Miniprotein binders against q56419. Designs and how they scored, part 117

Target 1, 326 residues: q56419
Amino acid sequence: MEGRTLEEVQEEVFKRHGVLVPKKELEDLAKALEEAGLLLTEKVEARLKEEEEKLKRERPMRLAGLSYPEGEREARAFLEAFRASYPGEGEEARVLLMPHLEPSRVPEVYGAALAALEKTPPPERIYLVGVAHRPLKEKAAALPVPFQTPFGPALPDLPALQALDALLPFELFNTPLAFREEHSLELPLFFLKGRFPEARVLPLLVARRSPELGEALKVVLRDFPGLLVLAVDLSHVGPRFGDTPLTRTLAEEARRRDLGFLERLAEGEPEAALAFLGANPTRIDGVEVVASLLPLLRERKGKVLAHRLDLEAPTLSAVGAGTLVL
Below, E stands for the ipSAE of ESMFold2; O stands for the ipSAE of OpenDDE; V2 stands for 0.75 times the mean of E and O plus 0.25 times the DockQ between their complexes.

## First folded at step 11 (miniprotein)

Design vc2 (at its last look DockQ between E and O 0.10; V2 from the best seeds 0.00; counts 0 for: pae E 5.8 > 1.5, placed apart)
Fold by ESMFold2, look of step 11:
Structure vc2 (fold): chain B 326 residues (1-326), chain A 120 residues (1-120)
Amino acid sequence: as target 1 above (326 residues)
Amino acid sequence: SAEELAKKLEELLKKIEELLRKIIELAEKGKFDEAIKRVDEFIDLLEYLIEKLKELVKNPLTKLLAEMIEELAEAIMELVFEVKDLLKQGRTEDAIEKIEEILKAIKLILEMVKKIAELA
C-alpha cells in the first residue's frame, strides 16, 4: 500500500482477487494503518538497523539483574545456590538436555544440570542449541559473536561455526535479530559459562526441524569435539498457551508426556520419543530440536536427573522442565 | 470456523489490552521487575496472536487483512523490546508513552478483526 492511491489499491485487489472493497472502508483502513503502522514501521526499521549493527559485534546480557545477578561475585554465589538445590550427584554428559525456563521457578532442574557438569570433563567448545522464539529466515541459525555474561564473554568457535555453515544447504548466519532477546540461549549459557569459563560456544537456534542440521552437526562434532546442549522446555499447558484453564487432568497428562518423552530419549530412542508425542497435544517445546538432532541422539543411553511441571498461578498455566544426560 | 477464530482473537486482543494497562499501572508504582514479567506475558500472547492470524485464510480479502495485521503485530513486538529496556532503566514516562503507542495499534488490530468477522 506504499505510495499507491486508494483507487490503485482497490483495483489491484479486485484484479488479483476478485473482491471489491468499498472505498470508504479502504480509506479508513489505510488512514488507520498510516497513523499506527507506517510511523511504527519506520521507527521499528530504524531501531532494527541500530540493534542489528550492535549484534554483529556482540550479544549483550539482557537478563542480568532480572534472572541472574549482573556482578561476577554474586553470579558465582547464585550458581552455588542452584547446585545446592539439587542434593544428588550428576553423571558425565556427552549430551545434556536442560531447560530455558526462568531459573528461579525450577531451581533443582538447573541444579541437576550443574551436577552433570561437575562430572563432565571441561569441553573445548559447547554446541548450545536453543529454540527460536522469533521467526528465522531458515530452519536454523547461528550468531558468530561473543555473548556477554557475568563471567566474561563466551567466545564463538568460529572454525566450527564456519564448518557447520559450509555443510548446510542454507546460510547459517541468517537472522541476527532473532538472538537479541533469545532467553533459550542466554539462561542456559549463564550456567554453562559459569562452569566452563574457557569453553567456546556455538550458539544455535532451531525454528523448524532440519534433518540437515543434525547430519551436519554429526560431521562437525567429529572434527570439533565438544558438549552438545539441548536447551529446551517441555509441556506448555493452560490459557497462556491457548488451552482451557489448568486442571488436574491436564497437569497429569502434561507430566506423563514430559516423562515419557524424556525416558524414551534416555533409552537412545529419539524417534520413539517423537512418536510418543504424536500431534504434541501438550506442546512440548523440544520436539523440533530433537527432530533436527536425531543422528546425535540415536543409541545414546542415559538418565533423567530431574523434572518439574512448574505451575503459573496467575495465568492458570504450567511449563515443564527437565534435565537429561546422555 | 473462520468466524469462531476471529471471535477468539477478539477476546485475546481484549485480554492483551488489559495486560498492557496493568503494565502501565505497575510502571507508575515503580514496580519495574513485575512490569517486565507482565511484558513477557504480553510477548507470549502476541506470538500466539501472530500464529493464529496465519490460520485466517478464507478468501483474498480476509487473507490480505490478516497479513496486514500480522505485519503490524510484528512491528508491535519490536516496540515491546524497547519498552522492556525502558522499564529496566526505570524510565517510567518514556515506557508509558511507548505502551500508549502499542495500545493504539492493538485497538486498531481489534477493529480490523471485528471487520474480518463482519466480512466473513
Scores: ipSAE 0.071, ipTM 0.545, lowest interface PAE 5.8, mean pLDDT 85
Fold by OpenDDE base, look of step 11:
Structure vc2 (fold): chain B 326 residues (1-326), chain A 120 residues (1-120)
Amino acid sequence: as target 1 above (326 residues)
Amino acid sequence: SAEELAKKLEELLKKIEELLRKIIELAEKGKFDEAIKRVDEFIDLLEYLIEKLKELVKNPLTKLLAEMIEELAEAIMELVFEVKDLLKQGRTEDAIEKIEEILKAIKLILEMVKKIAELA
């Protein structure tokens, strides 16, 4: 309550209208709201402020012990197992598209990403671009703090982040709370930090297509070279996503869309990739990220290393995942 | 009239409650994206509620109550985003727990709206 106590308001209403509002009923409601912990009581505000203040220092792991092991030894074994799930060899990546889906669902796709990273010289920095699953104040955001991993903290590249912020028409360091639970950064970062322990990271989220981001990054990458990682999923089809249960026809369409998208990216034609999707009827997740990074994806040729349409049997739904190297 | 508007807001709040229950039901059935779609509908309805609540403000007391509801609505919005994330992760139990908290908050808003109507 900015500035006025319930008593002051009660007094004002009494003075103006001659009505004594039962203070006790208002107090009981306010207390019930406080007890419900749903009022931005000083405690929730304090908690949000505390969480925001914590996010000014570090981003803790949220999926440790759930999606990946918390302990370093177990985490290394996890990486090795995922790498082993992909029988192929990787290629050197300047741009890596990889999933952010639950790793256990698409192990070989993450394995393909690891295979690519094996062939990639250790970068000085990693531009990790994820999908915002929460609203951002701006089209894109960054969190300039260490991200905790089982392999130690992934440290931010502050100079590169500052250079990026300076080139954007909006404040890059917005909506820190959007990063708190964002798995599109946490999951790929596990694999990236495990492979490149010394690399600094630029954790970026895209909520909506931002051509400005791609242009700014293109400039920043000249002075601050690094690996660009797009952490995106592909098609989302089935009842979870508003479709009928997965059929052969629906699965074939999802795969066609996924592969057609990835293949056009592999040809260095990101605009053609977006155009190929049209209205995006199979709901490819990475569209806004790719649309934001067009200047960085143009004319880069690469290879699709892996693709999977993973069935979630309990919901008869499926999610596409892929690994692309450019 | 303030009474008519209050009645509309009460109806809206009932719809919101039904929607939250539907989200729980969908989550329990593993229909997470349908649930998420309904969460988006909830957000839209909540925003609409906040806008309409401003129309009920006629005196300092109703203003205070409206401000309290707005603050609560902002807190609900945060919880809703967490619900959305939890649903995306398939964390049904955690999502339901948060939705139950939201339901309690919506009930409080309903009581406050009724009080605003009485005071308008």
Scores: ipSAE 0.023, ipTM 0.495, lowest interface PAE 3.7, mean pLDDT 87
ESMFold2 (binder alone), look of step 11: mean pLDDT 81; pTM 0.780

Design vc3 (at its last fold request DockQ between E and O 0.38; V2 from the best seeds 0.00; counts 0 for: pae E 3.9 > 1.5, SAP 74.143 > 70)
Fold by ESMFold2, look of step 11:
Order: structure tokens, then C-alpha cells, then sequence
Structure vc3 (fold): chain B 326 residues (1-326), chain A 120 residues (1-120)
């Protein structure tokens, strides 16, 4: 704690406002807060140590029975239902952009991803790049352990992960706990593992844009070819995200920004896609991932297969999701 | 201003109290999926609180108190993940016990935010 003690704060209030706040009342509140904080902090630290040790061995399913079925047979039926939600044809993908939003809210967007995977030869490995929803020690991170799925464990590609780590100016394996609850990897992985049961995975998170990550991945992909997946959502608008309630005008703007972003990516113009977002990039979930991976996206043309702005009536909010093949 | 921000946080914390009581109610009724949905909403509100506390840390008059609140709020956030796991396991009594502890801490934060408004 830099700065002032409680007594210094009380003296400052008196000097500035001419009002004396009772010292005993402040001391009682501060002690209660400190006591609660100490007890909770010790409990949290012990729990996090235990969880971190478990993550050293594997990353368990956290969303089975909630977002997708736990059993393998039910999970396969679930996949087929999602594919059926998108009646169109896919295209072969070397790079796939897909969402990490709750699958039941955007079934045709996940269905479009499955359609693309149908046209994609089974890769030896998948570079799965999600968005860190918890702080990372560095700009990006990986967790080199099996990720459990209803289709069996998704095994890490350790040689490719080691090669990537060696090329980065920071430790890649830096924040295991950030993966504990990270749905941006778990939800797309369910679909990817279901379609490519033998592919190994590089589970990657981006917290802040890292040009170094993109350059390193470009090198690693040449020696370790595979499917690059950007597991990102698009616009986040409304009160759930600190905004005003969703209006038709705000929803229309969010759709326009989502589609403009995706279309520019499909033209092989990722810098233009980022520039198009201007003052809005912090609300499109995928901007830090795209900004990190520019060397892998430039001049790669493709097609937007699906998009939905999912309206959350209870929160008067919306989240955009899309499927793009490059 | 710090005064205006503290009043905004006061209203947020009252909303959080109501949400936590609703989660307890749903857990007591065995409506675990509905309770978990509201835990996710609580997580979002708590993240927003933590982000806004960074603005109070910038004000020299409120810095110490805001830092104490932020530390406690971050500990609460980690415990909420345990609450979510307990609800998934159907461990109602354990989940409610943790939620009550969190609720007590939220009430302390609310009282301190009221004092910050007086100090601003």
C-alpha cells in the first residue's frame, strides 16, 4: 500500500472539508475489512496452489453437462445437430475463425465451422488461439497438458510448443491458472476434437497483442504444419458489458462493425480490419488475437460463412459471433 | 470525480447484494443451473467493480481505502469460482456457506465505499 495511513486520510479530510470523520468508525471498518481480506486471501492462496498442481497434469472439462453433453455418444449427436443447423457447404480452411460464445446461442455459427472442418483434411495439429479472460503474466501463454473432452483427451503437441517457446522473448508456459476456467479454448475444442480426434493441440491464449507471437507462429507452422484456429467472439454491447441498454441502432452498429471486420479479414487485409474498428476494438473480443497474428493473416483471402449478433434479453445485451475461413 | 465514482460503486454493490441473495434462494430450491447463470452475472459485475476501483486508487484522498477494497474484491472473485464448482456438484450447504461469507465481505465493501464518498 503506497500513500497514506488511515489516520493520514482522516487528517486530510479534516483539512479539505472541515469535517471530522470519527477515527474509531474508520478503524473498525478497516479492521473488519483487513480481517475478512486476510482470511479469504489465505483460503484463496491454498486453493489456487492445489488447483495449479492439478493443472500441471491435465485440464479437466469445466462445461460438460452445462454447455455440451458429458457422454461421448450424446456429444457426437450434439455435434451432428449443430452441423445440421447450418444447411450450407463449407470450404477448406487453413485458418478458421470461430466463436467461443455459448454454443446453444449461435448454433448455425458453430455449424458453419463444422461444415468448414468437413472440407478440411484432418490436420496433424491444431493451433487453437483463444482470448484470455483472466490476466496473464505475459502477453500470451500456453498450457502443455492434455485437455479433457467427451471424445477423449486432446493431447498437447509438445515439440511444436517447445519450438514456439524457444522463439519467444518471454516464457510461453507462464500462467497455468488462467486456463482453469477458460471457455475460449474449451468450447471450440469440443467441436475441433469431435471432428479431428487424432489431432494434437497447441492451446494458446492472448491477453495483449504480441507481434512476436505471430512471427514465431509463422516460423513454427512451416516446420509443424497444422490448422490455425482463432477462437474469438465479436462485438460485446449492452449493460452486461458496461454499456447502455441495447437499442435497434446499437445492434445495427454492432452488426455493421462485426461484418466489416470479418469482410476485411476475408480480403486478406487484417490491418484494414483493425483500422475499421477505430474506437470500437476493445469491444470486439478478437482484436488482440488478430493483431498478434497479422503475419499469418495478410494476403490470405477467404469467405465469411456465418454471423449472428446474439441478443441476451435478460441483460439487454448482445454478443456477436462469426465463422470465417481463410 | 472520485465522489461521483464512489456513488456509482455504491449502487453497483447494492445490486450485487441483491444478486447474491437470489443465488442463495435458487441454490436452496435446488435450481443449480439458474444459480450458476446468476453467478456468471455476479462475476461480470465484480470484474466491473475491480476495474472501477482502479480509478479511485488514482485519487490521493481515497487511495488507501480503494486499495484495501480492491484486494478483498479480488479474493472474492477467486472464491466465486469455487462457489460455481460447488453448485455444479449440488453441494448446496457448502455453496451457501461460501456465498454468505462473500455477502458479508460485500457489505463491508459497501460500508467503506460510503465512507469514501464522504472523504471525496
Amino acid sequence: as target 1 above (326 residues)
Amino acid sequence: SAEELAKELEELLKKIEELLRKIIELAEKGKFDEAIERVDYFIDLLEYLIEKLKELVKNPLTKLLAEMIEELARAILELVFEVKDLLKQGRTEDAIEEIEEILKAIKLILEMVKKIAELA
Scores: ipSAE 0.147, ipTM 0.632, lowest interface PAE 4.0, mean pLDDT 86
Fold by OpenDDE base, fold request of step 12:
Structure vc3 (fold): chain B 326 residues (1-326), chain A 120 residues (1-120)
Amino acid sequence: as target 1 above (326 residues)
Amino acid sequence: SAEELAKELEELLKKIEELLRKIIELAEKGKFDEAIERVDYFIDLLEYLIEKLKELVKNPLTKLLAEMIEELARAILELVFEVKDLLKQGRTEDAIEEIEEILKAIKLILEMVKKIAELA
């Protein structure tokens, strides 16, 4: 207990209010609560340690059977169904911006990503940059282990990861526990591994804008060429995110922000895209990722293939998702 | 009144206990998706409990006791995230073991809430 002891508070209450707090029963109960809290904390620490030790070897699936099928055959059928949900053709991507939202919410947006991948020569490696939904010790992190998928393990590109680490002013291999449940990597990786089974992966998370990451990656990409994937969502609006329930006006503003952001990226002007958002009142998820990767996004022209603002009816909230090729 | 609020919290805690037992039952049946959905609902109820506990604060003693309950409730919340991860992994026995410890902690919170009501 930071501060006053139960005894000190009991004495104060007696002095001020004349209430004799039954000392022994309350003390015993308070002690039992404290002991229970310590026990639960020890259990959490033991689980976290176990999971951290596992993450030194591999990153197991966490969303198999929930967000996508666990079995390979069913997973392939899932990919084909998502591809079929987008009626258009893709374009070759050197940079792919795609969502990390629950796939069932925005199937055609993932379908557009798959369409782009169909037009993309199989890369040797994929730089998969997600959003850290948990705190990182540094601005960015990587996990240099195999990621499990229904299509087999996505193997890390250790030489490229080491080259990246050597160019960063901080330790890249930090906060392994941030990766254990991070859907911003797992969900996109399902689609990427399904299309490029032989590609190695650099699983990266960004918590805060790191200009150093973009500059380092620009150098690494010269010696270790590959596909850059930004796994980011767009606007987050409604009560779940601190707004009023979704209205037509709020939805129109979210769409305007999303499309205005994506179009400026498609024009090769990532700084203009960031400036367009200002204070980011609709909470576009990908801002810190884009801000970190500016050197890689500049002057790259491309196309917005898909966009959706998806309503989560139970919370009257909505999330924007988009697919952009550069 | 503090007494009415304490009764509301007692009813909420009983609902939480029933929910935890249902999660165990679902996990034992291999219904992990349904179990996880109820874990998410448990988290919502626990967060609501933490906010309502602040309303019980009327004097320094009730403040201290409410803070102690909140501390334990936060520890439960952290462990519940681990339970959710265990369920996702299909580690039923480990998940149930942790839920049983959470149930013990919820009972202690219930006893403390009753005691706060007696002291108000």
Scores: ipSAE 0.538, ipTM 0.877, lowest interface PAE 0.7, mean pLDDT 91
ESMFold2 (binder alone), look of step 11: mean pLDDT 85; pTM 0.830
OpenDDE base, look of step 11: ipSAE 0.300; ipTM 0.770
ESMFold2, fold request of step 12: ipSAE 0.111, 0.144, 0.088; ipTM 0.630, 0.661, 0.585
ESMFold2 (binder alone), fold request of step 12: mean pLDDT 85, 85, 85; pTM 0.832, 0.832, 0.831
OpenDDE base, fold request of step 12: ipSAE 0.527, 0.532; ipTM 0.876, 0.876

Design vc4 (at its last look DockQ between E and O 0.62; V2 from the best seeds 0.00; counts 0 for: pae E 4.5 > 1.5, pTM O .734 < .8)
Fold by OpenDDE base, look of step 11:
Structure vc4 (fold): chain B 326 residues (1-326), chain A 120 residues (1-120)
Amino acid sequence: as target 1 above (326 residues)
Amino acid sequence: SAEELAKKLEELLKKIEELLRKIIELAEKGKFDEAIYRVDEFIDLLEYLIEELEELVKNPLTKLLAEMIEELAEAIEELVFEVKDLLKQGRTEDAIEEIEEILKAIKLILEMVKKIAELA
């Protein structure tokens, strides 16, 4: 079929422009492109298939030795140092909003999360809801396999995951490859597993707002009680995100948006929090997660424990991070 | 016009080539964070390239060639995510090898786009 199409193109170009494009040159180029495409596709598909087959068994650490220590002893020292970076005391959490930003950038915000976890009775399970930084087939997804950590594997709660899947209008167990490198789960899970080694985990990703997820989780939480964790960042401002370099005015606006969002969540008014952001001009990362979990956040009062707008000096950009307990 | 679009695509592809070379340079220097940032910039440009190719797919004269380029661009996108992962893991040699393969594919796309421009 392709050969006929190239002939048709050649004829049409000749009719329009009076130029006879050398058919052989087009054919050779098309063939080279096809061969290159096939080779790349085959290589990628083979790798992706292997990685997907591995993800049926476990999710390995990807940020060990980079964002946190790989060794358990060093990892425990890391947790202690982060806890020490927050001078305050925590509060008991039923819902914890915490960052997924590189821990070294916002140590005291992670320290605040650890402080809250110190006041929280060990949960049977943790609903860990992160942000999908890769496309998902559905609005949300889960990976029902052990996640490796320096503290041992975080084991999935299969009964609770199955109960959640049964209540959703879409297949929950979709896009396993989206979990492979997803730091929005891996980074908070390090801290959570370090504090609650016996807790089962429900690793969830949200790509787009899913009201169905929040309603389903509300039902599942009745039969399968646990800690809800929103692993989300706040404002993203500066050149990396399409803005001018960080200025005092831009930083003040980012902080205003972040704190205004968190404070309204702390008051138990998640719809007011979303409405306050409007078009979200400072690109608060957690909007789709919060919008999905509205039924779980309504009427819950809590406290903002920490906030930071962290400057990435090389790019003159900044990311907001916060810790909220409900 | 298809010619104007082809010129735009050529300029975009040149920027993509420059970015890929910069990623290699940064990776070789151990500047992985900066390299990853440039990979993200590459992804954005590649996605924009794919969007612009949709207009060439609508043209019956360029449809077949545009579809072939689009398929290759999609394969490159998947490979670029792997490059990003390799860079995060500090697997610099593997990442560079994959970027070199992407560079070869981008060169082929550029040649095809130039041919489309000649046909338009």
Scores: ipSAE 0.023, ipTM 0.428, lowest interface PAE 4.4, mean pLDDT 86
Fold by ESMFold2, look of step 11:
Structure vc4 (fold): chain B 326 residues (1-326), chain A 120 residues (1-120)
Amino acid sequence: as target 1 above (326 residues)
Amino acid sequence: SAEELAKKLEELLKKIEELLRKIIELAEKGKFDEAIYRVDEFIDLLEYLIEELEELVKNPLTKLLAEMIEELAEAIEELVFEVKDLLKQGRTEDAIEEIEEILKAIKLILEMVKKIAELA
């Protein structure tokens, strides 16, 4: 039997310890707590309904003026500055792995992605696969609406999205609100839209690994060719993530895990990359995305262009970011 | 053990209160980027609180009270994204109003946690 009343709790305390606690005070506190919870829940539900309806029309910029400039001219200059942060040449990509970490923290890693895009013929569409930071109703989701950027709206590829939805054993358009705050799409999209202004986008999120998604995407990419982008971060280590304080040893392990993972992906061995991580002790962010997309990563060889494990000074924690072309 | 957990939760909730007041202070000073970093810290602490409440729910003597606290904490978690959005937009007054409602709920949780120690 569940759900004991406050009266039952008080009686049990009295029986065991011989101490009476004021019943009315406990009842008043419990009532106040229940009322506060109900009020906040109703408020949240009303606001989320309104925001969900707005997201069915478009996804607005949430990071303009914070992570990247709001104005188009300034945004264009921002792209050039980031490209300049990576002094090397890129490689043509059919698959690009790039970060979604705050751009100012890893400028050369985003610069490497821009260098790869320079070598990549303009695609008709971009399959942008990010990491869901909020729960999805299913293993994966899409939002088939324009995503606003300083370079104009990134328009959805509706035929490709419909084809993908039709191949999945679950509804693909299932959690609009998960896209509301999702920087793993917005930050990479800024760079992608800036370099490929005419490309349509398939904005996709993965919460939990889905072999079905990878198989479906393999079919859809055959009929709707485009650039596949894995917008993922790598290791997450330190107190913010439940570890002891970040030490040189922990940072070296995180870097080793990041690079070993990327190296195996670059050899066309995504299963080996996942096996190398084991229980994922440094919490590499992209594991569920890679595990979903195995059919698209097998036998594709390429190159790691950049990597950084970046320190979050206020939290004494670190996050890894990398750029890989396949 | 339940009394020790309740004391641990009390200390956690006091840290959460101070963090919320710090976020208000930063927002009033127009330090929105720093306020947003502190909101991320608040999210992490709230997740930790929810995890600790699940342990308290397993104790028959504290189960009812812990479940009520958990429901309120989950509602607070959903509101946090609105606070973050308001700070990103520089909407200081709106963000502070929302944080004040969250703070009121946190204070109720703290009072109930203190009573759990008295029941144990």
Scores: ipSAE 0.129, ipTM 0.635, lowest interface PAE 4.5, mean pLDDT 86
ESMFold2 (binder alone), look of step 11: mean pLDDT 82; pTM 0.793

Design vc5 (at its last look DockQ between E and O 0.46; V2 from the best seeds 0.00; counts 0 for: pae O 3.0 > 1.5, SAP 79.224 > 70)
Fold by OpenDDE base, look of step 11:
Structure vc5 (fold): chain B 326 residues (1-326), chain A 120 residues (1-120)
Amino acid sequence: as target 1 above (326 residues)
Amino acid sequence: SAEELAKKLEELLKKIEELLRKIIELAEKGKFDEAIRRVDLFIDLLEYLIDKLKELVKNPLTKLLAEMIEELAKAILELVFEVKDLLEQGRTEDAIEEIEEILKAIKLILEMVKKIAELA
């Protein structure tokens, strides 16, 4: 209570309004609210502190046994099944755009990513750029710790992460709790670690467009070459996202936006891709990531390997997913 | 009127209580996705509640009471994010325990809102 006692307030209300507030009842309620607030805050703080301390050492799996198998043998079978779901051949990737949607929803899109990775020489390091679904303190963040996977820990590239931090106008190592449950890193990392077990990883999150990140990464990639992975989804349409139930017209618009975005990226025109979306009426998820990485995407030609607009039948909503190689 | 707003907030708080009970029920049934969606709705409703509480401020007493409710609501909000994380992890028992604590806090807020309405 900043500055005024309940008594002072009671007296003021009586003077102004002629109403005598039952002091004892208010005091009891105020005390109960304060005690409840303190108890909840203490519990939250204690738990958050414990989780932060754990995240200083490693990022545990959160989706093992849910989105992918926990056991290594089963996880390998899972990878093989996903690869088999894509009938095509991949191409060598220097930049890979892939989804972070629940794998079971878009298996062939993940299969296309695996196909591309089959044609890609094992990188020394992977720059894995996901979408922050929680607020970050800064526009972007990194977590410089091992990420657990069924294939063993994905180890951070500390020298490359430090080089990146040194070039950014903000602290890169911010908001560790945002990584705790972030599926935009965990899901693609499963596939990446399964294919490239020896690659180090730079787990990056983007909350808002950061041109500084793209410029810094462009410099870092000269001294620390590696595979760039954009883990992004595409259109989000339907009732879950504030639209009417999915119609043919809405689905066609979502696909048009998704493919038009990916095709312009495939032509090496990321600014044209962003401009094509305009106000982004179908809510393409990857916009802030692409906008941050413009210097790395310019003039790179590639190919769209897969696209799907996946219907979530219970909500009559749909999410777009794609795989692009550059 | 402040009285009308208080009645609306009471109705909202009752819906929030029902929603929390439904989240528990869904979590107990292993329907975590459905539970999480309702947690998101709870967050939205709680944020709306916080915003509307500001409109109840008409005098120093209602200001003080609204500030106290807001502080508790913020603490609930932080705990709800943890509940969401627990549900995503399948830690049902821990999630339910935290929701039960949130329910107690929501009940206190409801009592306070009723008291504000009586004083308006």
Scores: ipSAE 0.081, ipTM 0.597, lowest interface PAE 3.0, mean pLDDT 87
Fold by ESMFold2, look of step 11:
Structure vc5 (fold): chain B 326 residues (1-326), chain A 120 residues (1-120)
Amino acid sequence: as target 1 above (326 residues)
Amino acid sequence: SAEELAKKLEELLKKIEELLRKIIELAEKGKFDEAIRRVDLFIDLLEYLIDKLKELVKNPLTKLLAEMIEELAKAILELVFEVKDLLEQGRTEDAIEEIEEILKAIKLILEMVKKIAELA
């Protein structure tokens, strides 16, 4: 109907079918629908602008009372319970890969991350790199504001963020709204802030692989040393993700892909890890982050501390999560 | 049949109006969790409407009118996600203001569905 007026269409229908609705009544109603749509769109835009301006000052907790407790005492106990769910010892991490899946689904995987943090000297800052679940205006983004947690605000490392922004061929602070509901930062941050209450944070999102981000981060880390955290999940398999119902064979393949990916990363061979996945048939979540950060992962050897492929029985689907120290 | 579908969509829109008024009532009482669950139901019903609206198209005029309804319904859907956020924040007055605008838009959709049914 593009390029055709209501009048033209109305006359065509009358000619063909002999049915006529009073022209003015229909035109008035059509105009009212159009005006209502414009009004509602304006309201959405005003709401988003209001939220965007708020996000320029702080990022509030969105998952308190849902994924973790809001009160500090309860949150501390929650953190310690997760550590207890992993019976092993950690190792010092210069790079930590940890999940962003709902914590109650993979408690020992988060516990393994806490075990690694126990062995890690408190960093001055944490480079927290998550996966954008909303579109970004660029390949990557940051939000240079305090992120609220039950343990107090996680303060941004503004000098390091400014240095990063200056090295990129695009504006780093480009999509504040993408951070409004981004659990890939909020969930890992709960654990990181609880263990390292004095560390500043660089909250980063990757939407599409960005080699320039990895190169810039390598430079920034020399002047602003800290802990690099890849907050990513692994395989996503089953009907919820576009597959046939989960079978033992599909689950075994997903587990093999997850572990093969992690083990190659642990060998300091991130290109081999990506090549191992090929077309990424089990939809490992972390590929765009790893592909962006190659310069920071090469020749860095480490250890896989934990892995779980967690079953979603109601959907006959599963999601993988792991903990890797480098 | 197309006549049965049009009748079903009119009934659906009337149920949607009732549901929106219930959401307002719950928000006024501070029952935000219950209000949010009804918002989730509203979303499901609106998505059903959008999906079924395509089955009413009989000619270029009804196609144009159905497309206009679909665009307004999608704008409603976008706004209702923000309404859900307002309810999660306990911002009752703001949430109700937006629900009232959605209700006005739903009434317009009902009127246009009636016009499409007359043209069928």
Scores: ipSAE 0.557, ipTM 0.895, lowest interface PAE 1.2, mean pLDDT 90
ESMFold2 (binder alone), look of step 11: mean pLDDT 85; pTM 0.824

